# Ledger of designs, part 5: VHH binders against Probable cyclic pyranopterin monophosphate synthase (moaC)

Target 1, 244 residues: Probable cyclic pyranopterin monophosphate synthase (moaC), of Pyrobaculum aerophilum (q8zyf8)
Amino acid sequence: MIVDISKKPDVFRYARASANADVKKCNTAVAAKAATVASRYLPFLHPLPLSATAWCKDGKFYVEGIAHWQTGVEMDVLFGVLVGLLGSGAVKIENLRVEIKQKQTTPPIIENVNTSEAPITREGDLVASAYGRMKVVNLDIVKNPVEKGHPIYAAQTAAALNAKRLCELLGGPCPSVQHFKIEIITSDSVEVRTFIKARDITPAPEALFSAGVALLTIWDMIKKYEKDENGQYPYTYISELHLD

## First folded at step 16 (VHH)

Design x4
Fold by ESMFold2 at other seeds, look of step 18:
Structure x4 (fold): chain B 244 residues (1-244), chain A 118 residues (1-118)
Amino acid sequence: as target 1 above (244 residues)
Amino acid sequence: EVQLVESGGGLVQPGGSLTLSCAASGFTFSEYDLAWYRQAPGKKRELVAAIYSGGSTLYMDSVKGRFTISRDNAKNSVYLQMNSLRAEDTAVYYCARDSGYDEYFDYWGQGTLVTVSS
C-alpha cells in the first residue's frame, strides 16, 4: 500500500491501560480526568483532545482513551491509571501496562461502562518513601541521551516538579513539602526510589506519584525503541510501585 | 512503497570488521530517524544503534566504541561499521525507519546475517 506520510493527518487514536491494585472502591472519575490533562504533568507529552473512560474489575483498574489527533494516547491513559489508583487509596500498584493501542481513520466503537466513585483519603506518616520498578527492552537507552534529552535527568526533574502537584488532580489539602529526594538506578530494570518529608499531612500519595511520574517520563522518552513491529508494548511495563 | 534493503553481512573471525548497508526508498530519507536492530536465535530483537535526522547518534553499551552508525542522505543509505567483532555479535541485523508521530519503527528490512566465528 502507498501511504502519504509526509503530512500526518489526524486519525482516531485509541489506547487501553491497566494495573493491578488492592483497593476497596475505585475513583474512576479522577482517573478519567487525569488522563485528559496528562500532558500538563508528563513533560514530553503532546497536548491532545482526549476523551477517557475508567473502570475497575476483579482487582484491575482500567483507563481507555480516544483522540482524533496526530499523536498516540497510550501515555495519557497510563497516567490516568496511576492517578486513579492513587485517588482510590492504593499503596501498592502492580503491572501498570498498555494493553493495546490502535490507530484508525474511522471512529472506534465504544462499550457502555458504569461509573463509580470513591472518596479521596489520606492517612500515614509525615515522611514517606516509595519504590518503583519498570521493565524495559532497551535498558541501555535509558542511560544515554536520546534526541528528546537524557531520560534519567528528565525523570528526576519531572518527579521533583510533580511532587507538589498531585492534589491539583485529587483535590483536598496538599502536603507542605519540606524535602524531596529521588534515586534512579538501572540494574536489570529501571528502579526508582523517592523520599518526601512534609510538614502537615502525609505525602505518601506524592511519594508514589513522583515515582510513577519518573518511570512514565522515562517510558515516554524511549517509547519508539520499546514498541514492537505492530506498535505494541509486549515487554515494557511498570511491574511494581509501592510505599516502603 | 517504502523499502529498506540490508546488505554486507557475512562470516567474520573474532576481532574482525564488517560494514552493513541499508538502501532506502519510497520516502524523504533526510527527514526520518533510522536504526539498526539485531536478533540472535532464540532472543528478542534488540536495538544496536540509531541515527536521528539531525545527525546525532545513539549506541547500546554493548557496541559503543566498536560500532559506528552513519547516514548518507544523498544516497538514501544508512550504514553500520562494525569493528572488534565478538561471538556475541552474531545475529540477523535489521534496518528500521521510525513512523514519525507514533514514535515506533513501522518499516523494517529483511535482515542480513552476521556470523562471528573462529
Scores: ipSAE 0.342, ipTM 0.708, lowest interface PAE 3.5, mean pLDDT 87
Fold by ESMFold2, look of step 16:
Structure x4 (fold): chain B 244 residues (1-244), chain A 118 residues (1-118)
Amino acid sequence: as target 1 above (244 residues)
Amino acid sequence: EVQLVESGGGLVQPGGSLTLSCAASGFTFSEYDLAWYRQAPGKKRELVAAIYSGGSTLYMDSVKGRFTISRDNAKNSVYLQMNSLRAEDTAVYYCARDSGYDEYFDYWGQGTLVTVSS
């Protein structure tokens, strides 16, 4: 379910997300654009009029966003970081997290990011696998239906759909997917593994993207229970996401 | 002003029962989701059970079949019936209400201590 927000007032919403990755070039335009359309890819996210900015510093990739709206923007900026790093050629991402979120605040004036298509180069095999791991506070919630639906089943569906949609965000040729498989395991964390075969070009970015989308979908569905009393995520984050 | 007051904690033997109560004031109780959380010494605060404004419930696996969350909208109260108590259930139990704006619980009571020991 997309939660009923009809009674919520508009307030200023701010969030900043980051991840560690070793990339040669930072595709900040793709990240900012992806954040603004995240609700088209994360199935339970409400659409909102987001302004977003992205940057790199000291081995970290950042996205921040602001909206005057009924819902927070942390999932949108997390999605922006994921897509921005994939558009930057990342094959290993660590500590994808919300650094801070705020409501009823007016963040400093930010310059809008100039959005453009930035085609990625693709190298690698026509078979790709990815692994991701997310730390959560209340693991049992992931195993059970919640108000929004069943987190694991929703994540599997979202991942499969999104495995075919990354090129909408990045531009360039799309792999012709011949096979997609996803496995989600709840151990002491939420672990995901994706496997993709493609006919024509490597689906390595799609393996990472679909794994990331699965984890972000779970996060979005359980976030009410993961936040502390200040609305922050001190213990919830995607600790690793990488190609095998 | 939103206020949540827990009561009913105490010392109980393993296998015993307790009922926790949370009296709420300062808001339209029937419109909000409520939850019980607990925090054992040295541990993070964790969800125990939630009850939505529509009456449906959510339980952590560790308490399913032993604990029952309920609400009485006429009394502005939420309850946690705790049966078959175990030593691992020892914690301070907190009543919480969702924020009404964001998806999280930002209104909390002071807590009530439950100790389960032989």
Scores: ipSAE 0.417, ipTM 0.758, lowest interface PAE 2.8, mean pLDDT 88

## First folded at step 18 (VHH; from x4 with G100P)

Design y2
Fold by ESMFold2, look of step 20:
Structure y2 (fold): chain B 244 residues (1-244), chain A 118 residues (1-118)
Amino acid sequence: as target 1 above (244 residues)
Amino acid sequence: EVQLVESGGGLVQPGGSLTLSCAASGFTFSEYDLAWYRQAPGKKRELVAAIYSGGSTLYMDSVKGRFTISRDNAKNSVYLQMNSLRAEDTAVYYCARDSPYDEYFDYWGQGTLVTVSS
């Protein structure tokens, strides 16, 4: 379920997320756009009026977001980093994490940001596999129904649906998906492996995207238990996300 | 001011039972989720069980079938019934409530020690 927030007050909310990746050019327009529509892709997120910016520095890609709203924005900005890196051509993403989240912070004056977006050039085979690993504190919760539903089953469904939807965010040709398979293992961490076949163009970005969406869906469903007493995520992050 | 006060800890034999209580004040108790966490010396604090404002419950695998979380909204209290206790259950047990602004546990009690001596 989408958690009932009808009684929560609007407060000023801020989050910044980052990941390490070796990319030549940062697609900040795609990242910022993706963050603002993340609730259309991560199934349990509440819609919110997000303002987002993105940048890269010293081998890291950042997205930050601000809203005056009933829910936090950290999952939205994490999604922005994921999509922004895929739109930047990343094939390996490390340490996708929330650096900080804050409440009751006066938001800065919002400036218009000049951004650019270009369709990605797709290189690779018509069959692609991706692997992702997420560190969590509460692994047992992942294996059991929570108030929002069953994290693994929700992640499998969200990944399958999203395997066909990355091009809505990036533009350009969409692969004609012929097969999608996902395996989620809860060993000492949450591990995901995706496999996708397409008829026409490489689905390598979609393999990464669907793996990332699976992990972010699980994260969102268990986040209440992953946060510390200050609402931060000191131990929860996606440590690896890469093509096989 | 928000207060959570745990009680009911103590020394118990393996296989024994113990009931922990958490008395809450300073907020509208019935509208909040509550949880029990525990922390053994030198280890990270871990979730034991949670009970949502609507009454649904969640248990970690290590305690499922042995522990029962419950709440009494009339008494502003949450309880943890612990049966079939094991040495590994030895820890300080903490009561926690969710945040009114976000999904996390923002307020914690001082804890009550449970020792299971084998």
Scores: ipSAE 0.410, ipTM 0.755, lowest interface PAE 3.0, mean pLDDT 88
Fold by ESMFold2 at other seeds, look of step 21:
Structure y2 (fold): chain B 244 residues (1-244), chain A 118 residues (1-118)
Amino acid sequence: as target 1 above (244 residues)
Amino acid sequence: EVQLVESGGGLVQPGGSLTLSCAASGFTFSEYDLAWYRQAPGKKRELVAAIYSGGSTLYMDSVKGRFTISRDNAKNSVYLQMNSLRAEDTAVYYCARDSPYDEYFDYWGQGTLVTVSS
């Protein structure tokens, strides 16, 4: 369920997310845009009027966002980092996390960029698999219904729908998906594997995207229980996301 | 000032029962989600059960079927009925409430100790 926020006050909301990845060009324009439309892709996010900025520095990719609104913006900026890195050609992403989130404060937007955008190229096999791992505090909550629904079932559905939608964010031709499979298991972490077969264009970015969307959907659904007393995520992050 | 005060902890035999109470003040109680957490020595604080403002409940697998969370909005109180207690339930139990600005538990009580031993 999209939780009822009708009584929450508008306050300034800020968050910054980051991840490690080796990319030659940072597609910061795609990242910032993706953050502003994240609620169209992550099924339980509330829409909000987000301003977002992205940059890369020292092997890390950053997105920050601000809104004067009823909900926080950390899931939106996490989505921006994911999409920005995929639009930058990343095949391995590590430590996708919320660095800070704030409310009642209007911090300046920080932008450090070398390029504004680059088109992606699609080289690779017509069959792709991806693996992702997310560390969480409350593993068994993932296996049970919560107020927003069942996290694993919701993530499987969100991933399947999104497997066909990355090209809306990145531009260019879309893979014709012929088969999609996802497996989500819990061990000492939440693990996801995706498998995509496509006809003419490699679906490697879509394998990563659908895995990332699955993990972010779970994160969003359990986030109330993952945050500490200060509203931060000291122990919750996507530790790895890569092609098999 | 937001205040949450837990009570009802104590020593109990395995298989026994205990009721924890949390008295709340300083906010419009009926509009907030409440939760019980617990922390054993040397372990992370973990969720036990939650009750949403609309009345729906959530239980961790380790307590499901044995514990019942409830709320009384007229008394500004949340309760944890603990049945079939086991040694592994030994911990300090904390009451917590949801934040009005975001989705996290922003206020916590001081805790009440539950010890389950022969």
Scores: ipSAE 0.385, ipTM 0.730, lowest interface PAE 3.0, mean pLDDT 88
Fold by ESMFold2, look of step 21:
Structure y2 (fold): chain B 244 residues (1-244), chain A 118 residues (1-118)
Amino acid sequence: as target 1 above (244 residues)
Amino acid sequence: EVQLVESGGGLVQPGGSLTLSCAASGFTFSEYDLAWYRQAPGKKRELVAAIYSGGSTLYMDSVKGRFTISRDNAKNSVYLQMNSLRAEDTAVYYCARDSPYDEYFDYWGQGTLVTVSS
């Protein structure tokens, strides 16, 4: 369920997220847009008036965002990085993490950078599988209900729904999904594997997207317990996300 | 002023029991989630158990079946009943309150020491 935030004050909320990926051209416009609508896709995110920017530098893709609002923006910018990299053609994403989150009573300074849009192209077979791994401090919490619901069941549902929705964010051809399967395992980390069969158009980006959404949904549901005393995530991140 | 005060720690033999208490003030207790954390020497502070404002509970696997968290909203208190104690349970135990500003625990008590030793 969506947590009651009605009593929280408005403050300036800032976050920056990043990931490593080898892409030839960065689709920063898609990343920034996706961050602003993340609450439509991650089921427990509160809507907020986010301003977001994205850029690439030295093999890393960045999204940062601000809002003067009741909730933090780190999950929104993480979603922006995920979608931006998929829109940039990434097939392997590493170290998707929150670099920093902050809140303050005065506006933070955000560097406005140029945004670009790259054409999306799809490469792959009509059957696709993806693997993702997320490092967490509290593995036991993933296996148990929390105030927002059961993290694994919620992640499975969010992934299944989102497997059909990536083209809303990227545009272009939408695969007709014929089969979707997801497996989530808690070993020394949270591991997800997605499998999609589609007709006519490869679902490879959707396999990655649904795996990423599953991990981000779990992260969002357990984040209260993952943050340190300063509200940061020193040990929680998606270490890898790639096609099989 | 938010205040959380733990009590009930002490020395106990393996297999023994203790009840920890946390008295809260300065906020509308019934509306907030509470948690017990612990920190052993040289270790990170770790979650032990949490109790939501609606009364449902969450336990780490290491304590499930041995510890029980409970709350008394009339007394603004949260408790940790600790049974079948083991040497690995030796730690300073902290009571913590959910943050109204972000989703993390922002107010902590001073802690109460539990030592499990023969």
Scores: ipSAE 0.354, ipTM 0.709, lowest interface PAE 3.1, mean pLDDT 88
Fold by ESMFold2 at other seeds, look of step 18:
Structure y2 (fold): chain B 244 residues (1-244), chain A 118 residues (1-118)
Amino acid sequence: as target 1 above (244 residues)
Amino acid sequence: EVQLVESGGGLVQPGGSLTLSCAASGFTFSEYDLAWYRQAPGKKRELVAAIYSGGSTLYMDSVKGRFTISRDNAKNSVYLQMNSLRAEDTAVYYCARDSPYDEYFDYWGQGTLVTVSS
């Protein structure tokens, strides 16, 4: 279930997320757009009026966002980084993490950067598999129901629904998904593996997306327990996300 | 001023029981989630159990079936009943309150030491 935030005050919320990836040209327009609609894809995110920007520097992709609202924006900007990298053609993403989140009483400064668009391209077979790994502090929470529900079952459902929804964000052709499988296991971390078969165009981006959505759904559901006393995530991040 | 004051820690034999209390003040207690965390020497602080404002509970696997978290909104208190104590339960136990601004526990008590030793 979605946490009741009806009594929380509006404050200015800021977050910045990043990941490493080897991409030729960064699709920062897609990233910023995706962040603003993340609550339509991550099932337990509260909607909010997000302003977002994205940029690339030195092999890293960044999204930052602000809102004057009742909830933080870190999950929205993480989603923006994920989708932006997929829209940039990434097949391997590392260290997807929250660099900082904060709340304040005055409007934060968000840098004006020129948006960049890249052509959406797809390469790969009509069968695709992806692997993702997320580091968490409280692994046992992932295996048990929390107030929002059971993290693994929620992630499986969110991934299945999202397997066919990436093209809504990228604006390109949608693969006709014929089969989808997901396995989530907990070892010393949270591991996910997705498998997709499509009829017409490679679902490689969707395999990555659904794996990323599964991990972000788990993260969102357990985030209350993952943050340190200062509200930061020093130990929680998606360490790798790549095609098999 | 928000205050959380833990009490009830001490030395206990393995297999014994202990009840921790956390007295809260300075906020509308019934509207907040509360949690118990613990920190053993040289380890990071870890969740033990949580109780939501609506009364639902969450337990870590290591304590499930042995520990019970409860709250008394009339006394502004949260409790941790610890049964079948083991050496690995030795830690400083902290009471924590949910943030009014964000989803995390942002206010913490001073802690109470629980030692389980032969």
Scores: ipSAE 0.376, ipTM 0.748, lowest interface PAE 3.4, mean pLDDT 89

## First folded at step 21 (VHH; from y2 with S56Y)

Design j3
Fold by ESMFold2, look of step 23:
Structure j3 (fold): chain B 244 residues (1-244), chain A 118 residues (1-118)
Amino acid sequence: as target 1 above (244 residues)
Amino acid sequence: EVQLVESGGGLVQPGGSLTLSCAASGFTFSEYDLAWYRQAPGKKRELVAAIYSGGYTLYMDSVKGRFTISRDNAKNSVYLQMNSLRAEDTAVYYCARDSPYDEYFDYWGQGTLVTVSS
């Protein structure tokens, strides 16, 4: 279920997300664009008029966004970081997290307005696998239906749909997906493995993307229980996401 | 002024029962989700059970079948019936209300202590 927000007022919302990755060139333009359309890919996000920017520095990639709206923007900026890193050629992403989220009575200012593009290229095999791990406070919630639905079943469906859709965000040659499977398990964390077979063009970015989407879908569905008293995520983050 | 006041905690033997109550005021109770959390000594606060404004209930695996959350909108109260209590249920139990702006629990009671020991 997309949560009923009909009684919530519009306020200015701000969030900044980051991840560590070793990339040569940062595709911050793709990241900023992806954040603005995240609700088309993460199935339970509310649409909103997001303004976003992105930058990278010293092995970290950042996206921040603002909206005057009924919902927060942290999932949108997390999605922006994921897509931006994939558009930057990342094969290993660490510590994808929300650094801060805020609500304000005055419009926030996004001061880092200069974004850049990097060439989007694909190298790898026609069979790809990815692994992801997300730290959560409430592992039991992930294993059980919540008011929004069952987090694992929702994540599996979202990942399968999105395995075919990264090319909409990145552009360029698109793999023709011939097979997709996903396994989500709960150990001391939420772990995901994806497997994709494609024709002609490596689906390695799609393996990472679908794993990331699965984890972000779970995060979105359980986020009410993951936040602390100040609405922040001190313990919830995607600790690793990489090709196998 | 939002208030949440827990009561009903105490000492109980393993296998025993307790009912916790949370009296709420200062908001339109029927429109909000409520939850019970607990915090054992030296541990982080953890969710126990939640009840949504529409009546849907959610329980952590450790308490399913033993605890029941309920609400009485006429009395502005939420309850936690705890049966078959175990030593690991020993904790301070907190009542919490969701935020009107974001999805998180923004108001908390002072807590009531439950001790399960022989």
Scores: ipSAE 0.455, ipTM 0.784, lowest interface PAE 2.6, mean pLDDT 90
Fold by ESMFold2 at other seeds, look of step 23:
Structure j3 (fold): chain B 244 residues (1-244), chain A 118 residues (1-118)
Amino acid sequence: as target 1 above (244 residues)
Amino acid sequence: EVQLVESGGGLVQPGGSLTLSCAASGFTFSEYDLAWYRQAPGKKRELVAAIYSGGYTLYMDSVKGRFTISRDNAKNSVYLQMNSLRAEDTAVYYCARDSPYDEYFDYWGQGTLVTVSS
């Protein structure tokens, strides 16, 4: 379910997310755009009028977002980082996390950075697989239904649908998906493995994207229980996401 | 002023039972989700059980079948019935209230100690 927010007031919402990745060029324009449409891809996010910016510094990719709205923006900016890195050609992403989230009665200060854009160049085989791992405090919640639904089943469904949709965000020809499977394991962390077979164009970015979407869907569904008393995520993050 | 006051902690034998209470004031109790958390020495604070304003309950696997969360909106109170207690249930137990703005618990009680001797 999409939680009923009809009685929540508008306040200024801010979040910044980041991840480590080695990329030659940072596609910050696609990251900022992806953040603004994240609710179309992560199934339980509320739509909101997000303003977003993105930048790279010292081997890290950042997205920050601002809205005057009823819901927070941290999941939107996490999605922006994921898509931005995929649009930048990343094959390995580490420590995708929320650095800070805040709410204020006055407008937040925005980061003023240049944006850049590049078309994606696809490298790889027509069969691809990806692995992702997310650290959480409350593994038991992931294995059981919550008020929003079952996190694992929702993640499997969201990943399958999204495996065909990355090119909507990046542009260019879409892979013709012939086969998709996903496995989610909960041990000391949440682990995801995706496998995609496509016809004419390598689905390597889609393998990463669908794994990332699965983890972000789980995160969104359990986030109430992952936050500390200040509303932050000191121990919840996607530690690694990479091609096999 | 929002206030959450836990009570009912104490020393209990393994296999025994104990009921924790949390008295709430300063807000419209029936409209909020409540939760019990616990923190054992050397461990991070962890969720035990939650009860939504609509009555839906959620339990961690480690306490399912042994613990029962309940609420009484007329008394502005949330309870945790703990049965079949084990040494690993030893912790300080905290009552917490959901935030009106975000999905997280923004007000916490001072805690009540439960000790299960082995």
Scores: ipSAE 0.344, ipTM 0.719, lowest interface PAE 3.4, mean pLDDT 88

